# Ledger of designs, part 13: miniprotein binders against b5y8h6

Target 1, 289 residues: b5y8h6
Amino acid sequence: MQKVIVVTGLSGAGKSTVSKALEDLGYVVVDNVPVDLLHNLLELYEAKNQEQLVAVVVDSRSLRHQGEVSKFVADLKDLKNRMPLDVIFLEASTDTLLSRFNLTRHLHPLVHATGSRIALIEAIEREKELMSELRDVSDVVLDTTGMKERDLVYQVENFIGKDRGPEFYLISFSYQRGLPTNADMIYDARVFQNPYYVDELRTLTGLDDSVAEYVRADHNYGRFLDLWVELAERSYNEHIKMGKPYLVIGVGCTGGQHRSVLVVRDLSDQLTKNGHKVITWHRELGSVN
Below, E stands for the ipSAE of ESMFold2; O stands for the ipSAE of OpenDDE; V2 stands for 0.75 times the mean of E and O plus 0.25 times the DockQ between their complexes.

## First folded at step 7 (miniprotein)

Design d4 (at its last look DockQ between E and O 0.01; V2 from the best seeds 0.00; counts 0 for: pae O 17.1 > 1.5, placed apart)
Fold by ESMFold2, look of step 7:
Structure d4 (fold): chain B 289 residues (1-289), chain A 80 residues (1-80)
Amino acid sequence: as target 1 above (289 residues)
Amino acid sequence: SPEDLRKLLEQARELVEKAKEAEKEGDYYWALFKYLWAIWELRQALELETDPERKEKIEKEIEEYLRKAYELEEELEEQK
């Protein structure tokens, strides 16, 4: 049974963009679905074609009171018991939502300054409070603040792809050649003993067992590795909640040949053992694992 | 299995097509992401492939996409 995607979230947060992205990915997208009809609609599509890709964009404007939100949350929990289903919740900063409502273009400056802007801010904040219960049970929360349409499309594609991509990208690098672009985190492997000054090891890399044995013999190595694995997994869990289904970690040492390569190798082994799909790129060696 | 090898190669081809599309649009981070993913699929295909000629073709593809990854990272640095 194909996983059903339910799109919900704050008014003005980008549901139409996500709808278009899903349609481009081959989903039959049912837009503006009243919350009351969600069960009936999904059961109809399941009965007709169990292999159909279905996405539902729920009209959150019909959720004006806490009772309606709580009922919708209960409905989603019931549906998850019956079928594979993910909920995507869209949000954005108050300033971003104000801009998207585009109210300032037609208002007298005094009215804008004293009444309608404040009332709209309060309405947005009230909607955020009201939707908090739904947000908390959603499988991913996408913050669309400052996000270009293309970026949102890429995020949706990566989250809902039939074969989810790697969860971790680990990049070993040389501090002398500079940090990898777009790393979420940087680990500094220069804290470990340096095999470069051992003649037999100098021309080898962190892929060679003799280098690995030398660096692992550093008294701090095991403790740092354990902490780095734990930090990586905790950071990944926060990213997945925000709709970023991967984490990029750069590991550096001076030359990028020995210590950083070994750390990436060992991190990858541990994260893979823990059930994660991991890509490694030894930037200074020109290899990907 | 032969079916696993075929799926890996098909996935890699699709990822490269997506990477080229992203590159044409100037989305170099997304292009880099897709090329690295494609190389990863090709590495796994290389472990399953037994024919020397097909292995050599896969290795050449990996080398090409690695060069593109380095080029894209340079472009990303210039965009910052």
Scores: ipSAE 0.131, ipTM 0.669, lowest interface PAE 6.2, mean pLDDT 81
Fold by OpenDDE base, look of step 7:
Structure d4 (fold): chain B 289 residues (1-289), chain A 80 residues (1-80)
Amino acid sequence: as target 1 above (289 residues)
Amino acid sequence: SPEDLRKLLEQARELVEKAKEAEKEGDYYWALFKYLWAIWELRQALELETDPERKEKIEKEIEEYLRKAYELEEELEEQK
């Protein structure tokens, strides 16, 4: 487990849930630390107790201007050289954030006028732009689109269980419900035979053996999987050179229940076998009761 | 600074052009985003502008793009 974690990201993306999850994992969580004090805080903590797990939550309340973000990024880089520190960036689709804000009746920190959907969209997009530099240097970006709280907790636990950040983040999704927000690359699983038209398979998922057998029987499946693994590994290597320590791959099908799920599983298995650290998320299965 | 003002106005113009292209492609979400971003830039420019005639021009542009943003929002709702 990393000793120090910085939790940041978009308002409404789930920072509170992540904070609680980290607390449950034994982290001391410090919320809403001014950026200018973060360096001092972490230094003081290091001097006092190097074994204590610490998480610091930073959001747009503390990062109001681009200059502050840039400074914070510089500080993070410096801190990473001095201590084991991971940065988690939380985000979600604009639609998801809109829905969440509507549900909670909380005002977005950047909204000046209450009650306007357009104003809220503007605020969300402004925050995305503001936080973009920070996102770029984050060790992991979690797209919480479609996640329930329990799902997000699981992702956090999985991340903390790793000695280092994930190399690959694989997301199965439905094209009908939109692309993952943070995907670097999209694989289209719709190229394979569709189990939806098989009555026995329609109600199942790509987690079921019968569905897996059906889709894997496609004459193109093995070839595409091999190509996708190769492409993933090559892309990852280039992303490292660009300063991004991980690759996000979205795998889509029509409903996000069968083919995309299976491909994510099989990609994960193969990449893991190849020695990579992989995180998976089945976006549409999280909504299935 | 005058240079900051110029930069903001230039960025806003570029965003509007991108918004128009997105709209032509049927990507109303990205069009909406770009218009809103342009409006944000123009509002910042408005705070820096001291010339009354230029202020009025910026205000008119903001109003135009706000109207466009609302139209795009309606289109997005219809697609759902």
Scores: ipSAE 0.000, ipTM 0.166, lowest interface PAE 17.1, mean pLDDT 82
ESMFold2 (binder alone), look of step 7: mean pLDDT 86; pTM 0.839

## First folded at step 8 (miniprotein)

Design e1 (at its last look DockQ between E and O 0.01; V2 from the best seeds 0.00; counts 0 for: pae O 10.9 > 1.5, placed apart)
Fold by OpenDDE base, look of step 8:
Structure e1 (fold): chain B 289 residues (1-289), chain A 80 residues (1-80)
Amino acid sequence: as target 1 above (289 residues)
Amino acid sequence: SPEDLRKLLEQARELVEKAKEAEKEGDYYYAFFKYIWAIWELRQALELETDPERKEKIRKEIREYLRKSYELEEELEEQK
């Protein structure tokens, strides 16, 4: 990733965690700075020290209305033309955000009064709308649904890295719990035989050899895997041309525990073998790899 | 809220300490950014503070850190 990073996104999506992670990676992090000041600081960066890693956290506290967001987007576009700058946008499901706010008892920036649950939901949705334009110009969109702090840190480290970022971000998930919000493409692993109905496999995961053997025994498994690898690689090449240097693939099954997990593992292995940098996230397991 | 004010002041103090450490290490760029950030936090605190004496203290700190920021900016220019 670039030496200059703008971290933004929805309130409660994990900006503080990302900020800390970036600090640990050697970034000078500036949080909650007025947009105008931010612009000046980045200009100063360009003029004086282009070797320093700098991250700026921008949220709805600084972007209170659509006009400010639009201006900020315009500024970001200008800055990108002048310096190596990446924008990371953090988001999560409404339920996740709601839960996090309930736990922390922090007031949502768009909630002026001790808001009811309804008010909080409305604020979350309003913020999504407000930030939508910024999301559209973001270089990386991270869905932090189901992530613990340690998981998010790990993701940031992998995305930012010292070298080039990941080419593929593979996410296993449960269709019952909703799609990854940042997925470019979805693979349906439900097409394979279901280990859930095997008593000895039900309590295991796609990380277990016995589950892997069972699902791989499906007559379609190998063929689908090959097709998915090919599709992934072809899609990635097109995404590069579009200015997106990575591809997010969601792999879903019913429970997100067995088939989806296995497919992500095997896809990761094959893509890695093909020379690609791959990051994996098992959303329902709360684990990477 | 008083709690918010306390938090802002605490954050500002932490930032200043980081800035001072960075300055000692010769990382003037890092120090500069941390001072600017501290100033931002203090400005917010100033808006919440109602006690005149405390306000004045905050104003003094802001002025000090602004001065420091300018000094650091000059150092950065000299390093070019």
Scores: ipSAE 0.005, ipTM 0.205, lowest interface PAE 10.9, mean pLDDT 85
Fold by ESMFold2, look of step 8:
Structure e1 (fold): chain B 289 residues (1-289), chain A 80 residues (1-80)
Amino acid sequence: as target 1 above (289 residues)
Amino acid sequence: SPEDLRKLLEQARELVEKAKEAEKEGDYYYAFFKYIWAIWELRQALELETDPERKEKIRKEIREYLRKSYELEEELEEQK
């Protein structure tokens, strides 16, 4: 009844961190499950308690050959037809995995004994080839290369949806007071007509409808906003592929009171309409929305 | 609803505790955004809260965490 989470991926890629995150979210995590037992285990939990949050972590030793991987893919397809189930696939660069295996002293499933560094590299690369079919059918692929534990937990929580964190933080700022150092990208709102030189608007902010009307009347505004929304979403998608938890966009104008505030307001509205969780911080106004 | 208000306040508390722990570890980037998220939860709680005294307590928390956010922004400059 409740969505089941299957955690799989490359040996050494971070399954233990994901397991802990799922436990903290209230999942009963069953670790080291051989692929041949997956059906029976999940059917048992389905029959026993429909409300139980269950996650299973697949035993890497069950996936040594292409036949085993192909059967696992078929089993996942069958299980998805019978119950709500999502697959999280973990991966990392070969160098990262090598480092992790050296630290843990665990034997890679495709190596018969403690081998040379070359044997480990070959085993990791072979596992990547074997697992490509499984990766292709997974619901989310998380590359843990260089990823902080907190960032991996953040992405798991967002995928699960129960403790969903923001996907975007939008910061309006004044160029006169300096760029926000924590922004990934900067949009320059000085390209739009400046309300400061209209007496009735000077003391207002981009939160006031009359300022919004004035700035939106700039003939470039609509097209720039459309392009900035598209750039934000495309940049977000690449950002999460790099293992970062969210995208931070600074929007600036000279004083940080009018144009940047309005752009953040409109950008936030469009991203929210597109299904994203967005938090805004108007740095020069001291407000969070 | 009262349940919605309670949940928002609990979420904000949890975010602040995570922010404080990250501060102790020197992870000011993480702490900053957890404080911003906590403020966001608290502003929603203000919309639901009706008691003037409880509203003022929430406003005081928002001001405190906003000051922390500006302080952490300065710390991030020092870490670069």
Scores: ipSAE 0.546, ipTM 0.877, lowest interface PAE 1.6, mean pLDDT 86
ESMFold2 (binder alone), look of step 8: mean pLDDT 86; pTM 0.837

Design f1 (at its last look DockQ between E and O 0.58; V2 from the best seeds 0.00; counts 0 for: pae E 7.0 > 1.5, pTM E .769 < .8)
Fold by ESMFold2, look of step 8:
Structure f1 (fold): chain B 289 residues (1-289), chain A 106 residues (1-106)
Amino acid sequence: as target 1 above (289 residues)
Amino acid sequence: SPEEIREKIKELAEKIKELLKKAEEGDPEDLAKLLEQALELVEKAIEAEKEGDYYYAFFKYLWAIWELRQALELETDPERKELIRKAIREYLRLAYELEEELEEQK
């Protein structure tokens, strides 16, 4: 059965744009579904067409009280045990949501009838508090503040893409030449013994086996590498939840020729063994592996 | 400048297009698909960059490089393999320079 997409989030945060993006990607989108009907609806689609791409957009009027939100969270947990299912949660800043409501005739679900601008602000803030439990269990949270429709479409496409492309980009660099600007994380390989001061190794790089043997002999190396692999994978998972489909890790040493190159090489090998798509760039060597 | 970098990216895309044409004429179907995907990703990256979505432009460039690396594994002609390796290095360098330049503008 194909993965089902459930779209939820703050009122006014962009569900219609996500609906259009999913339709363009071949999904049958069922809009404004009350939470109480979700099980029945998905059961019907499962029984009749297991190859159909289905997305459900939840009716915000079904989520006005904590009891309804907590029940929905429980229902999502039960459904995930029965079928492959991902939840997209949409949010935006209060100012952004206020602007969107002021430009439409749609009332906020927590403002009964018409109300003042202050009442609308309070309703938006109440909804954020109310929905926090659902937000925490969602598979991705997309913040639409200041985002154009195309930006949101790109994030949806990247999240639901069947082949997401490379997941890790590992850059070895020299601290003398500065940090890579685009790195999400920096690992400092200067903590390992420095092959530069060994005559036979000085002109070699971390791609040479003799340099690798020397640096791996550092008593901290294996343990740090294991911890760095684990940290990379956990950080990648958090990036996915934020709608960021990749993680950039810079690994540095003084010259960028030996220790950082080896660490990138070994990180890449381990992450690839774990099933990840990895690109490496040895900035100071001008090579890609 | 970003304009100079964009022109270099476009010039490189023409070289990959030549490889695609040759792949369609007699190489394995998988090789042609990988080259075609790489070209599409570069085009999407340029469009995203024009709309100010620099994060996703960079992502699309890196994805194109990934497709080219897979194409390199399937290519058997030594001269075409070296051309693919050169394209991978150049696209990575150009994508990095473009991202750096655009981030400095903010």
Scores: ipSAE 0.061, ipTM 0.598, lowest interface PAE 7.0, mean pLDDT 81
Fold by OpenDDE base, look of step 8:
Structure f1 (fold): chain B 289 residues (1-289), chain A 106 residues (1-106)
Amino acid sequence: as target 1 above (289 residues)
Amino acid sequence: SPEEIREKIKELAEKIKELLKKAEEGDPEDLAKLLEQALELVEKAIEAEKEGDYYYAFFKYLWAIWELRQALELETDPERKELIRKAIREYLRLAYELEEELEEQK
């Protein structure tokens, strides 16, 4: 949990919801701070070594032109080098934003008059362009398209909360017994040499060292594992952006007893080593690691 | 069925309460805190399930499992460790079932 959070993003993307969520988490939320004052404010905060949680909401009202955005980005980079600081960027589809503006707001910050639908679309696109540089340096980008307020609150709590929930849910399974329907991705462990045909290993599981040694001896095992870890991490990062705070990976083999179990173990170990929170379930064994 | 899942979740919540009570009587503060957090998450999951928010319930349930796993690392009593392990296994099964139900409703 960072002591300082900057909340920014597109108008109508849910900054108010996030602000409230942060308040509920104990943050003092400061809204509509002039960008020029933000740097000074945070420097003062640092100098006082305050333990108070602070969130600053910055939007296009404070960032009127590209020069201000660029300056702000530079300031943020500097601040990040000096103190723990996270930047949350909120966005949504143009259609979603249009709908929200029609429902809740009379005017877009970049629209001076109650304009046509076209004018609003143009304003949204201009804001996207204006904020693009800031988006690029954000630590988290949340796409709030299709999210209910509750969903967004949940995402914020998960991200900011001291105790983040699990990032990965790994399930070993048997292809013969069907795929996990909740899996976001499936890894096929059948590509490795099959221990089932080894008499000594047939009655064992992927939890046993002898099985592990046999399957790990496959010339492709290490490479596939590395690729699967990388894919998992990249996919998770994208899922967070889409509002899903966890990734479910199914790992399958024929019987769900040997290869799939081992791969789940090894994936879990590596992802954990990389700093991730992992939960494992061996569906066919009814066991967890 | 969702009803069966809910009942099982409630039973497990009571088990966690029992663990928490024991922790409050002499366990390290960190262990007690983890169990308390797990309980809170389970309660939230139960409430979410009642509201038909199976996604939220599933996630909170997984989070509870995470907390219990951490508690397991701090627990030294073999009997209590086994209870926590049992809870984790059961919660994982239930969480999976909830997620399956959610997917069937889509």
Scores: ipSAE 0.097, ipTM 0.581, lowest interface PAE 2.0, mean pLDDT 83
ESMFold2 (binder alone), look of step 8: mean pLDDT 79; pTM 0.766

Design f2 (at its last look DockQ between E and O 0.22; V2 from the best seeds 0.00; counts 0 for: pae E 17.1 > 1.5, pTM E .673 < .8, other shape alone 8.836 > 2.5, placed apart)
Fold by ESMFold2, look of step 8:
Structure f2 (fold): chain B 289 residues (1-289), chain A 104 residues (1-104)
Amino acid sequence: as target 1 above (289 residues)
Amino acid sequence: SPEDLAKLLEQALELVEKAIEAEKEGDYYYAFFKYLWAIWELRQALELETDPERKELIRKAIREYLRLAYELEEELEKGDPEEVKKLLEEAKRLIEEAERLLKE
């Protein structure tokens, strides 16, 4: 089973930013999961799909008292014995958390009373003490004090890279149905000869060898494929420098059945041979490979 | 807000639709889990809902979805009796919490 990521931490410390970063890394992120349902959810994913990247963001409303925290810590220890699982704990300074609650920007004059600020400071400090047991068993603790959003994203991406998820996501698509919105790059496979106009190929897909033979016979196919592999790898290296440890490439043709499917197939084969972890998705065929 | 309530209700309905689909495919553990998740979403809706009449409708939906989940019991027991017992205990706990929230 692929490593499961559990995200927890102090209220206001940045869980939504981490959730978005994990989604961008190809994780199916299940947000605000109550701690009591965590076992059931993770056992479902373990039983049904060992290749799925799963991240769970724990519902902070489930961790209000020491008994709940201690039970969650015990549950995490049990889960770690059953599956590969890492816990990310988010924290920040009390001053930072006060600022993020936006108290001063929306305050009524009455709320400026000394008791209100002391009560919030006390609540934050109590939460830190409450969560200390959970913090101590977490695999990584990210202090978000003073971090810009992109700095936190970079820290998450670096941590995930230790056990590396997919480096490339390749999506075949139909221009008639629109571009995949998550693509970093688009390769236009309409430049190759179109097997749709060959009667015996029309009902087939780019997964069929006869379609592959026809499209590969285009005199530019080999050159474009070589250049596209090189561009993909160079673009991936630049994404690493920018803190994004993966690259999403969309490959399009008119119907999304033939040319784009073949290009994704061949591109995946070459990138895999070059040592990269690659996921493919043939959007118009509905397959995840 | 009304927008937050509408989203929770739509999520619960989508989960029930997926549960029914999974049940037809014979994936009874997945169906049962989806019913429990839908009930959890409806519990969140109870926390946000202020109108007593709409609260009662949400409670009725929770009861109905629990009943549908219990109807899977025969198929679940063919697989793993201890897992079924745990799932039924979780379902009862969720409805008890929803009932508590309605009275508070």
Scores: ipSAE 0.000, ipTM 0.211, lowest interface PAE 17.1, mean pLDDT 75
Fold by OpenDDE base, look of step 8:
Structure f2 (fold): chain B 289 residues (1-289), chain A 104 residues (1-104)
Amino acid sequence: as target 1 above (289 residues)
Amino acid sequence: SPEDLAKLLEQALELVEKAIEAEKEGDYYYAFFKYLWAIWELRQALELETDPERKELIRKAIREYLRLAYELEEELEKGDPEEVKKLLEEAKRLIEEAERLLKE
């Protein structure tokens, strides 16, 4: 476990949930710290050789301008050289964020007034732009689109785990509902026979044996799976060289319920058998395996 | 907005209270940090405040917390907190006064 974790990302992306999860894992969580103070805090922490696990939550309220973001990024780089430090960046689709703000918050940090839906969208986009540099230097980017709190907690626990972090993040999704924003590559499961047109299978998911049997019966399934495993492993090796110690793979089908789910399961199984640490997320089902 | 100002002052007060508690527990680093954080909140409040009298109270609070922070930094080096506690109480009083004034 890293002794110091910085939690950042888009407003409404789930920082509060992550903070709580980290507290449950034994971290002292400091929320809404000014960036200038964060540097000093962490320096003092290092100077005292504290072994206490510390998590700092930084949001756009603390990073109001591009100059502050750039400075913070520079500070983070410096701190990483001095102490074990990971940066978690949380994001979600614009639609998800809009929905969350409508439900929980009337005001976005960048919106001074109860603005129109348009104003909120603009604020979200501005925040994305503002935080982009920070996102680029983050150790992990979590797309919380479609996640329940329990799912996000699970993701955090797996990331923070005592051992090395996951090598592969596999996400099943619906093309109709948009791509995972943090995916490095996308596999198209629509190439296989569609169980949706089978009445007995339509209401089931790729987690069900009957659906699995149906899709695996496709003459291309085994071949594609093998190719996808090989591609994943090769890509991971290259990503390590690029300084990213994990690979995010999105697997998509039309509805995100059957084929994509199955492929993620089978990919996970095979990659695990090959000795890799894999985490899976079924976005449209709201389940983690 | 006045509500924003009130929130900032409340947050600053809460931070100072936490700093005092941290100091009692011997966590001087945490206390130091909380004072600095409180100053940050008060600076934001100062930017929003238009009343000269209220501004002056906020300025006094900032100055006091700065003093406390510096003293605490020195104490962090020495390991003795008693003098710092008195300073923190004074700082708290100033913030509370500022908050009361803003609610009037």
Scores: ipSAE 0.032, ipTM 0.390, lowest interface PAE 4.2, mean pLDDT 82
ESMFold2 (binder alone), look of step 8: mean pLDDT 77; pTM 0.735

